# Ledger of designs, part 28: VH-VL binders against q3z8e7

Target 1, 156 residues: q3z8e7
Amino acid sequence: MVEKIPMTASGYKKLEDELSTLKVKRIDVIEEMRLAAMDKDMRENAPYHAAKEQRGQIEGRIKEIEHELKYADVSEYTDTNTSKVNMGSTVKLRDPKNGECCTYTLVSPKEIEPLKGKISASSPIGKAVFNRNKGEQIEIEVPSGTLQYIIEDISF
Short names: E, the ipSAE of ESMFold2; O, the ipSAE of OpenDDE; V2, 0.75 times the mean of E and O plus 0.25 times the DockQ between their complexes.

## First folded at step 16 (VH-VL; framework fv_denrakibart)

Design U3 (at its last look DockQ between E and O 0.01; V2 from the best seeds 0.00; counts 0 for: pae E 14.9 > 2, placed apart)
Fold by ESMFold2, look of step 16:
Structure U3 (fold): chain C 156 residues (1-156), chain A 122 residues (1-122), chain B 113 residues (1-113)
Amino acid sequence: as target 1 above (156 residues)
Amino acid sequence: EVQLVQSGAEVKKPGESLKISCKGSGYSFTDYWIGWVRQMPGKGLEWMGIIYPRDSDTRYSPSFQGQVTISADKSISTAYLQWSSLKASDTAMYYCARHKLYFTEHSYFDYWGQGTLVTVSS
Amino acid sequence: DIVMTQSPDSLAVSLGERATINCKSSQSVLYSSRDKNYLAWYQQKPGQPPKLLIYWASTRESGVPDRFSGSGSGTDFTLTISSLQAEDVAVYYCQQYYDTPYTFGQGTKVEIK
């Protein structure tokens, strides 16, 4: 099964708008390629090769956006008053066996810094806490077994 | 039915600003380039520029670059032609028109607005 | 800029006779790889906006009478009205859409003699 991609409603809308624009640009670039390909000397057809390259970039971005929209899990995060862990949340996890705590902040994949506690929603810890309430017990799988924690606090 | 409905006639003084409108209906407004054409009294047609409302890609005639602003608000299917400081020489009829070919900017106009007469005097 | 020059500036033609309008561009508007001339013709009646007649130099727009025809290639183009009718009294413009700015010719006024 294909994993969900968390995003905001505004992020989803931006992707829809970009997709619409790219589909129009694709039509234009395909026509420009056809017009350029009518040139008698293809060896020196810089416009054709430039348009072909641009088409490849457009097709790739369209495929990427269509995948993201298809598997999007859209939500608006709640600010500092949230009852559930979401993108941008900082979570405090407590080990129920000894009371030790650690904190993590859910960030986008490009902002991941595990040693600073910045993790993605797709990481083992991120998956375990995402969309959970304060007080819930969660499990985090590691090679040596399963770790259990309680969500002690959620903040933004 | 495709329609382009322009705002009404304007009488202005030199130095005043003005924004005239062109509302498209009966078609997918964001899929087509829309352009502006000037016709001075007793003269022919002058291509001013075009805009693609989806992303506001705008192309100007060199004769009008910096003289006017072409814009669009796709949420209300409306294109605009705007002056920051009108001159007496801006007195003319202004038409909006839609490109027939939506897959390229290299196109002719198939539907025209009724025109907006702008008079700049005294 | 591609300059479009029409001739004559004005002509008078008897009802039922042929009217011929010429349009010359300062450079070719033929995209030879596509074999298409980026040339259109418009009709403008007094007090009205222009109306599209011909595109791609010779293709008639839907609803335009068969008496209107376009011909030519490259730099030299012709609009022909094979049998002039009273309702054809207007100013006619050519336009190139090969390269920006998409310039118009200066217009040709057609009158009944």
Scores: ipSAE 0.000, ipTM 0.478, lowest interface PAE 14.9, mean pLDDT 83
Fold by OpenDDE, look of step 16:
Structure U3 (fold): chain C 156 residues (1-156), chain A 122 residues (1-122), chain B 113 residues (1-113)
Amino acid sequence: as target 1 above (156 residues)
Amino acid sequence: EVQLVQSGAEVKKPGESLKISCKGSGYSFTDYWIGWVRQMPGKGLEWMGIIYPRDSDTRYSPSFQGQVTISADKSISTAYLQWSSLKASDTAMYYCARHKLYFTEHSYFDYWGQGTLVTVSS
Amino acid sequence: DIVMTQSPDSLAVSLGERATINCKSSQSVLYSSRDKNYLAWYQQKPGQPPKLLIYWASTRESGVPDRFSGSGSGTDFTLTISSLQAEDVAVYYCQQYYDTPYTFGQGTKVEIK
């Protein structure tokens, strides 16, 4: 299998936006460097050195993002509720015992936000629901035993 | 509007060198991979290779590796395909094409150049 | 290399009838973790460069008529023209972009019967 960097379409877009923002910021910082260089001796010019450092940080992050995008394996969102659970899918799980429901979105490791229900496809829940159908019952192994859930809904 | 404009038709003799070009416009040239596809007369499409203009990262088909050189000049948004020594069998239409997805190597072609006809004969 | 084989090599279909083109890959182009098939279809009319029709095996490119559809998974794929139109006369190619080299099928010529 070809080595790819898995990410959601949303994640990909987020990186694109960040890259765009950083490129603009880079221009500004370069201008700051220019202005600082005009005002003081460069050997003792704290603002210049600060701007230069910031430029370096921006450049570093830009390179990282470009690398991620270059090797990205993007899953596109579809407006199909009949699809199997996939990367980027939002699933509603219902406990058949108590009727309690939980909602999760499967994302790449870099996109994980547990407080927002964004979990890795490689997580126990992610693994359990991945490639499953709506209405299907899944099992999740926990230290206290096995939990059963029904996939009540799939969305993107 | 995204456009890929290729250089004009070429008539060459065996043993001669050749460099054809593909100029991109209407988009960020450095952010998309560009590929070259050969189509011999009356034949199908053959994937030759792709290049990432930003850093000139290049991937060749094994069938074309060592036979051609793919390069790019990002300063003028141009990709190149070149031969050091042409053969009669190099007679074909050559297309350049852009990857659909930003930055991504693993993509399909969405925009195509008009093609460059290369004729090699004695 | 992943070898792409189309069938048939040529197809003659009456206007308004269904045209079906098959494409088989020598190995799976399905990325299981993503559940995506790295398969595209192109249309090439005489004297023109190829045009993208379908990507991810079944997603229609913007501007492509609804009569074009892609299906399949793994190693077997199909391009369907539900109702052949005169302007659909062309050679159609499948391509995998799962792994380099991103190989094309040999093409299928579609003509009007």
Scores: ipSAE 0.256, ipTM 0.727, lowest interface PAE 1.9, mean pLDDT 90
ESMFold2 (binder alone), look of step 16: mean pLDDT 94; pTM 0.956

Design U4 (at its last look DockQ between E and O 0.04; V2 from the best seeds 0.00; counts 0 for: pae E 15.4 > 2, placed apart)
Fold by ESMFold2, look of step 16:
Structure U4 (fold): chain C 156 residues (1-156), chain A 122 residues (1-122), chain B 113 residues (1-113)
Amino acid sequence: as target 1 above (156 residues)
Amino acid sequence: EVQLVQSGAEVKKPGESLKISCKGSGYSFTDYWIGWVRQMPGKGLEWMGIIYPRDSDTRYSPSFQGQVTISADKSISTAYLQWSSLKASDTAMYYCAKHKLYWTEHSYFDYWGQGTLVTVSS
Amino acid sequence: DIVMTQSPDSLAVSLGERATINCKSSQSVLYSSRDKNYLAWYQQKPGQPPKLLIYWASKRESGVPDRFSGSGSGTDFTLTISSLQAEDVAVYYCQQYYSTPYTFGQGTKVEIK
C-alpha cells in the first residue's frame, strides 16, 4: 500500500515547476557528459565524473518529484480571499452593452457541465474571471472579437 | 566558494525592533531555501523557519509563527530575520543556513552563516 | 511536530575509543519508495556554527573523516565515531527534514575522558 504525501497547493505547484526545470537541466547535463566523454581517458576525466554525479542527483530528484506528484494529497484548506473568484466560485457576468447576464461555476475537469454553466478554470471565461473581484470589467478574446463583461456577483 | 555572511552582533532593550541579515554568495541564491536557526545561550539548535527567495514562500515553526518575520530580497541575495518588539527571551545566537538540495524544501543545511548574537537586556 | 530525542545528553570517551550517539524520532522519517531516511547529523564545535556530517542517515558529507558513520532507519538512528580524536570534542545534533518544522535533537556533548 502506497502512502499519500500531504502537501499544500503551493507546494504542489513548486514541485511541478521544479520538475519542469530539472528536465531541461537534465538535457544540459547529458550534453556535458557527452562532450566530456570525448576524452577517452576516463580515469583522469574530472569533467566527466563531475557531470555524472550531477546527472545522478538530477535523475534522483526527478524520480522523487514524479512520485510525490503522483501520490500527493493536497489539503483542501487554503488561505482564501473570499472577495475573489476562485475554484468553486459561481460568477454572474453582465454584458454592459445590453444588460444580459450569464452565470458560471468554476469546477474541476471531471465536473464540467457546460449546459449547466459549470466550466473549467482553463476555459476562456474561467481564465478571464479567475482571481478577479466583484465589479471588475473583464475581456474575453474569441475568434469573432473581444467580449466585455462586468463581474456582477460572486458566490461560493 | 559558497558563503553566508550575517550582520553583526546586536545589543537591544526590550520593546525595540530589530532586523538582522544574511547575505549569500558563490551560488544561485534564488534556487535554494534559506533557513534560520536559534541557539539560546547554553542550549541546542531550534529550527525557526525557511524561505524560498525566488517567490518568498515562507514556512515557520509553530513556535515562532507570529514572533518573527522571515523575508528575503533576491535582488541583493539577502535573507532577513526581524522582530517588531524584542523580549529578553529573544537573547540568543541566530544562524542562517542554506539547504543543500536544489529547489526542494525537503532538505538539510550544508552551509551556515557565522551567526549573529542578539542580546536583549533591560 | 516530529520530536527528535538524542541519548545520551553528554558522554565522555577516551581518546581513540568509540563514541556512539543515538537519535530517536517520534515518527518515521523513512521515505519508503526510495529507501531514504530524511535525517542529518551536525557537529558544532565551541564558538563555531554547526557543520554537516551525515545526510540521508548514512551518507557522509564531502571532507568528513571516515571515522564518522551513520546508521539506522525509520525512527532509530546512530552516529558513530570509531576512534575519537581531540578535534571531535563538540556537540552533535540530529535533524529530521521529512516534514516541517525540521526539528533538531537536543544535542549530545562529546568530551574526552
Scores: ipSAE 0.000, ipTM 0.490, lowest interface PAE 15.4, mean pLDDT 83
Fold by OpenDDE, look of step 16:
Structure U4 (fold): chain C 156 residues (1-156), chain A 122 residues (1-122), chain B 113 residues (1-113)
Amino acid sequence: as target 1 above (156 residues)
Amino acid sequence: EVQLVQSGAEVKKPGESLKISCKGSGYSFTDYWIGWVRQMPGKGLEWMGIIYPRDSDTRYSPSFQGQVTISADKSISTAYLQWSSLKASDTAMYYCAKHKLYWTEHSYFDYWGQGTLVTVSS
Amino acid sequence: DIVMTQSPDSLAVSLGERATINCKSSQSVLYSSRDKNYLAWYQQKPGQPPKLLIYWASKRESGVPDRFSGSGSGTDFTLTISSLQAEDVAVYYCQQYYSTPYTFGQGTKVEIK
């Protein structure tokens, strides 16, 4: 049994798009190989070998993407007040002590963008909020102690 | 000159196993996908599957998945199509064919073998 | 699966006249980003393996006479023989290689009237 790969719907789409692009690029590179092979002896044809190497790289990435897509686990999320935090959810956390709020989107490890608040579902924050309800108080353990937050809002 | 040479005609009985071959020459065998195409008597062409000899990556048509096995021996530039147990309905001409371009998702063929006629009858 | 449907199933054309074969795919075989149709045409003469005529819907394979041409985009494609020759008597197949399984049309038999 192969373990499923968690990812967001957007992440899945991104992989699909990348795959499509790579497939097209592969065609072009192969054509370049063909053209290069026509002009020079293959043994000393630098352009041919370069194109061939690029093709290999493209094919490798394609296989990786296909694997990820095949075993992808895209969690469903409905933007309702009764919904639980899931993959792809955006959560607003409020500190009950100081009233400060932070917004995070739960994503897969490959989709992490810290500057955009995209964090892994397996991160300490991600784990704390995962499968929780709006209004629920969560605790996050940090080296300095335990932080407490309230899930103020959940959105997709 | 690119050539695909297939093994000779086969006459078999139902239940027998069979492995036919396709030997490529005149090109880099490992760099191009090879496909198998079935043509039943008086019928059209059917895409069965393809294999990339370099790493034996194989793709099957759903209709042929589990019904046949496609393999390759790159050391002798040969691709294979095999049945574990033939049926009368397997009677057909089988062609191997070389991909014009060697990529996974675009299977069209520029060179074809001469075909192997397989006859399965009681 | 993408189903390829050719029309007509058989065609009789006089020598020197135009022969037109249509092929329709159940789904588009156009990659819009590259503006290429992943469609091929083959010719199969009696007792012979198929021969590639056209690929990418409109590009002739090397050695193929100019009288053969492919056209169309998306789901509708056409193979045209501008002036039918005796040697053109054969069954013609379209094939999509857009997605697996790569499927062929049922074939069109072209004969001389």
Scores: ipSAE 0.000, ipTM 0.569, lowest interface PAE 11.7, mean pLDDT 88
ESMFold2 (binder alone), look of step 16: mean pLDDT 94; pTM 0.957

Design U5 (at its last look DockQ between E and O 0.01; V2 from the best seeds 0.00; counts 0 for: pae E 12.0 > 2, placed apart)
Fold by OpenDDE, look of step 16:
Structure U5 (fold): chain C 156 residues (1-156), chain A 122 residues (1-122), chain B 113 residues (1-113)
Amino acid sequence: as target 1 above (156 residues)
Amino acid sequence: EVQLVQSGAEVKKPGESLKISCKGSGYSFTEYWIGWVRQMPGKGLEWMGIIYPRDSDTRYSPSFQGQVTISADKSISTAYLQWSSLKASDTAMYYCARHKLYFTEHSYFDYWGQGTLVTVSS
Amino acid sequence: DIVMTQSPDSLAVSLGERATINCKSSQSVLYSSRDKNYLAWYQQKPGQPPKLLIYWASKRESGVPDRFSGSGSGTDFTLTISSLQAEDVAVYYCQQYYSTPYTFGQGTKVEIK
């Protein structure tokens, strides 16, 4: 099996956007370098060296993003609520004991936002619901015992 | 509109070298893997390999490893397939094709070139 | 390498009738975590390059008629033409893109009976 980098469609798009932005910024920084080089001796040209450093940082990040995109594994979204839970899915979990519900969105590690219910697919909850169907009962192991939930709804 | 335009038909003799081309247009050439597929006369499709034009990362079929060279010139949105020494058995139609999925290696071909017929005979 | 084997090699079907082509992989092309099969179908008409029909085993490419459908999972896949049309005369190929090399089946020639 070839190594893949799982991520959501939204995460993939964010990387694309960031890449585009950085490419533009790179052009600007290169121009700043050019202008700085015209004004002062390069050995003592602080603006030039600062711009050069910034260019290096931008280029480094560009390479990282390109790598992630190249090996990205993005799940396709469907309009069908009968689909199995996957990367990018939003799931509603209901506690059969008390009827309480929680909503989570499965995302890649880089996309985690706990306050927004965005959790890793590799988290205990993520692992429990991943590739499961609507209506299925799942179990989550916690230090205090085993929690049981029903997948009430799946959406994207 | 996405297009892949391949170079014209080639007639060669055994032992000669050859480099055919595939030019992409209508999309970001560097962001999609592009592959080569061989089809011998009256035969099926054979996956030869793929290249990522941005960094020239290349994957070969074991059957074609060392037999051909796949390359790309991103400055002119062109992919290449070349032989150092042709054999009669290299006679075939050669297609270039683009991966459907943006950036990703694991993909299927959505757009195809028109093909380049290579004939090798003494 | 994953070997793709199609059956039959040739198929003659009357106009308006169902055509069924099978494709078997030597190992599973199902990526369990995504629940997706890395399997595509292509159509090649005489004198033309191949055309993508189906991807992810069952999803039709844009512009492909509804009479074409893909099914199956794991190692066994099927391309179905529900009502064969004259323009459907072609050779059909399955391909796995689960792992390199991304091998093709040997092809199935579909003709009008």
Scores: ipSAE 0.428, ipTM 0.763, lowest interface PAE 1.1, mean pLDDT 91
Fold by ESMFold2, look of step 16:
Structure U5 (fold): chain C 156 residues (1-156), chain A 122 residues (1-122), chain B 113 residues (1-113)
Amino acid sequence: as target 1 above (156 residues)
Amino acid sequence: EVQLVQSGAEVKKPGESLKISCKGSGYSFTEYWIGWVRQMPGKGLEWMGIIYPRDSDTRYSPSFQGQVTISADKSISTAYLQWSSLKASDTAMYYCARHKLYFTEHSYFDYWGQGTLVTVSS
Amino acid sequence: DIVMTQSPDSLAVSLGERATINCKSSQSVLYSSRDKNYLAWYQQKPGQPPKLLIYWASKRESGVPDRFSGSGSGTDFTLTISSLQAEDVAVYYCQQYYSTPYTFGQGTKVEIK
């Protein structure tokens, strides 16, 4: 199962630029580690330990970016077809059993505030509403069962 | 050509805030650590701290931890040194400088700004 | 913190004579390779920012005159000016970059007799 990662075109470009920069840094950090590794007394080798930590961070970030770019589903905010839920949309969900409503806004991961209703597109609620129309009934699977809602309204 | 251009001299009163700047040009700004060095009148050089502009990884001398804020805005290739409440003892020349070695925090300084004189008096 | 202590605090030498500045660290700044001492020397002329002279204890920065040389290892380092010129009147600083904070020595003022 291939899971897509929603992002904007500008987000994709930013990741590409970061990846390019990190690959250049990796070359330098590996060379610094090679030079430092000539010393076999690790208690005296602060440069080796610093470079090792930096390399670990760089390699981990490169792997994250490569994964995100490989599975990216690039979309832009658009004024076209505002009847469908997209990044930046605010959705009002109605429980058909009792008519109670709740409101969520799809935001980027850095903007997540769950208690204020700002959620990611990869959250259970976000996945269920993404690319759906006003009036659609959706199901949200949580560990304790299945929740049902109707998309009452979509705004941007 | 690599240049570090600092903001102009400042005259302030105790208790005032201040943010001075260091703009880098002629190199890949985000790929080199930038440091700040204090020189009090007639005294030697004091290492204050360094920042890696791409991710804002910041390291402070214990003597300056909590006394100043080092920050950077990579979109305009500028590093900053900031006080929330100046003291008369903050009167000094402040230099920014670039690490020579690419990426690593374990480096010495090859390019220096011209300095910013901060004077704090009544 | 690694304390860097320079000696002397000031010296005066005749034009064309040798000037010698010592720098002692409170802890070794030799990294794992015995060839790599994390020690730099800077020159600060009156009214100017510091300028890099020497790195790795003994390596001369590009454009620095041959009369400047660095030596030493571990905790004891020396900057030598083999034939002092008028333009060498300055304060000289050592700095370690082995562990944070990357401390400087207190400086050595060089003057012409």
Scores: ipSAE 0.006, ipTM 0.498, lowest interface PAE 12.0, mean pLDDT 83
ESMFold2 (binder alone), look of step 16: mean pLDDT 94; pTM 0.954

Design U6 (at its last look DockQ between E and O 0.01; V2 from the best seeds 0.00; counts 0 for: pae E 14.4 > 2, placed apart)
Fold by ESMFold2, look of step 16:
Structure U6 (fold): chain C 156 residues (1-156), chain A 122 residues (1-122), chain B 113 residues (1-113)
Amino acid sequence: as target 1 above (156 residues)
Amino acid sequence: EVQLVQSGAEVKKPGESLKISCKGSGYSFTDYWIGWVRQMPGKGLEWMGIIYPRDSDTRYSPSFQGQVTISADKSISTAYLQWSSLKASDTAMYYCARHKVYFTEHSYFDYWGQGTLVTVSS
Amino acid sequence: DIVMTQSPDSLAVSLGERATINCKSSQSVLYSTRDKNYLAWYQQKPGQPPKLLIYWASKRESGVPDRFSGSGSGTDFTLTISSLQAEDVAVYYCQQYYSTPYTFGQGTKVEIK
């Protein structure tokens, strides 16, 4: 009952590169901690305590990436005129209240560029549009209420 | 590509609340610590604190502990600096800045916001 | 807190001449087992945010001219501008990131004589 994680081929490659980098940095941080542990006053050893926390965050990120890579559902390409939103799709959303439109492209986690409209399938907008058809109304919850949009177009 | 864009200048009276923002773009926002630095008029730089947006782990300078609140909304890639009750001594330029090394709190700043001027006058 | 003290407070140097800025920390910022000094230098021009110049005491940030160099270890650090240019007029700050709070020096204003 394992959840699949949608991503593009380029996103998968970026995660592999980050994983390799993190594994090298993990070794470095573990060495820092081990050598610093020889200091007689570890409670006042700020570099040791910072490195220990950094190691925890690196280990956590490594585990996240390994999970994502293991359960990745990689899409190489989709046709520009598909019936459903999936990885690599560009979607045009229309606000039915004022007719304004915005566009987003679903990309892998490593390719995310929010100011350019490149979002992940797990983002609030991405979750709302993923696997939806043209013409469907979607809802995105924000603190002030629910925003509603209509999927006007799907392309690649 | 990496940008930190801060909210605009503020003119306030003592006792008012204020929340200023710093929006990050062009990088993985949740994987880098964001810090706040104060520069009082004609003075140097003061490190206020840092936050890790992924889990909101926040560290304050003792000089600012209890004086401000640092927070983040990772869904919109934005960090905040907040006062519940401003004082005239809060008049300063406030910068946000990103750590160069991802994940680690033990770093220095490579990208800086443009600054937000806060003026508090009685 | 680690106190960072810069000297001088201001410095006037002729164009093309060497400018030297000192920074002293109240305690060592050297992590000796890694031979890493947790020391950075920043440049701040009027009306601009600070800009990173040097990290780990001696490493130049990408895009920083090679006339800027950092040296020193432990508690004593130096920023050197080997041949001062007109665009180098600014205030320079050192910063330690060895332990929180990550304090800055008080700044050194560099100007053309």
Scores: ipSAE 0.000, ipTM 0.492, lowest interface PAE 14.4, mean pLDDT 83
Fold by OpenDDE, look of step 16:
Structure U6 (fold): chain C 156 residues (1-156), chain A 122 residues (1-122), chain B 113 residues (1-113)
Amino acid sequence: as target 1 above (156 residues)
Amino acid sequence: EVQLVQSGAEVKKPGESLKISCKGSGYSFTDYWIGWVRQMPGKGLEWMGIIYPRDSDTRYSPSFQGQVTISADKSISTAYLQWSSLKASDTAMYYCARHKVYFTEHSYFDYWGQGTLVTVSS
Amino acid sequence: DIVMTQSPDSLAVSLGERATINCKSSQSVLYSTRDKNYLAWYQQKPGQPPKLLIYWASKRESGVPDRFSGSGSGTDFTLTISSLQAEDVAVYYCQQYYSTPYTFGQGTKVEIK
C-alpha cells in the first residue's frame, strides 16, 4: 500500500475550500500585477513586486494543498456506533478505576486542537484506541505507569 | 452532472498512429484521477492505467506500459490515450473512467465514458 | 500483480432467485489500518459501459437496488443478488484497487434460466 496522508473528512473539505479560495485570490493578484505593470518604471514599481511576491506565496500554498489532497487518506463516516475507531471518530473513554470519562476526536496532525479534544491518531491515546471496538479496554503508557480505559462510545 | 464524453469510433490500419480523447465535465477535472480500460471483443475488462490531470502523474499496467501513452490536458479537461503504431490486436473498446473516492490513486471507478471503439485491420 | 479470479464464469438463475458470484484475489486486499477491503463490483450490460455497484467490498453505490450486496474480506469476496430481476442480466466484474495495476476479474455472465 502506498503511503497516504491521513486526515478527517472535515479536514479534507477545508483543504478543498482553501484551494478554491486561493485560486480566486490568484486571479485577483494577477490582475493587480497587470495593473501595476502599466506603470512606466517597472524597476521601482513596489506594487508590482509586492503582487508578484504574493502570487508566489499563493502558488506555493496551492501546490502544497494539491499534494495533500492527492495523497489524502480520508476515513468514511458511518452511522453505526458499532464501527471501529478511525480517523474522524469521537471516542469516549472511561477509567474503570474512578469512573471518569474523557472524550477525544481523532484527527490529522494539522487538525489538532487539544482544547477541543482533537488529538492526533498518532498520539499515545490515538494509537491506543485506533481500530478498536466499543467496549474494548485499552492501555496507555505514561511515565507514571500504564493507564487503562474502556472505550465506552464511538461516534462521528 | 458528471460526464465523460469520449471521441468517436476509429478505423485504422496496422502501423498507423492514433490518439483518442475523453472529456470530463460537471466536476473539477484536475481533482480526480482518470483511467483507461480496454475491452477486447467478447472479452473482459483490462485495467490499462490512470493519470492525475493536475500534474500528469501516470500509472501504467505492466501489460500496457510502453505500448500506449496516457496523457491529459487539464486546460480543456481532456484525457488521452494514444498509440504510436497500432496493431490488429489493439482492436477493442476503450473506456475512460473517473476515480470517485479521494484525490488519491487508490480508488474505484464511479463514472464511465461511453467508450471508443477502435478497429485495426489491414 | 494481484490476480482476480471469479467463479463461476457463467450463471443461469431463475427470476426471483438468488444469484451468487465469487471473487478471489491472489493476495489480500484488506488494508488492516483502515479495516477496508479495496474491492469493487461492476455491472456491464450489453452495449453499455460498466456501472459501479459495490465499493469497499460491501458498500452499495448510490442508486443501486437493495437486492445487490457485497460481502467478504481479505481474499474471498461475494456479490449477491437476492432476487434476480430481468434487468440484472449482465456481466459482473470484481476489481481490486489495493495496488497497481488495479486488476479486474475475468467476469461472470449472469443470465435468466
Scores: ipSAE 0.053, ipTM 0.679, lowest interface PAE 2.9, mean pLDDT 89
ESMFold2 (binder alone), look of step 16: mean pLDDT 93; pTM 0.948

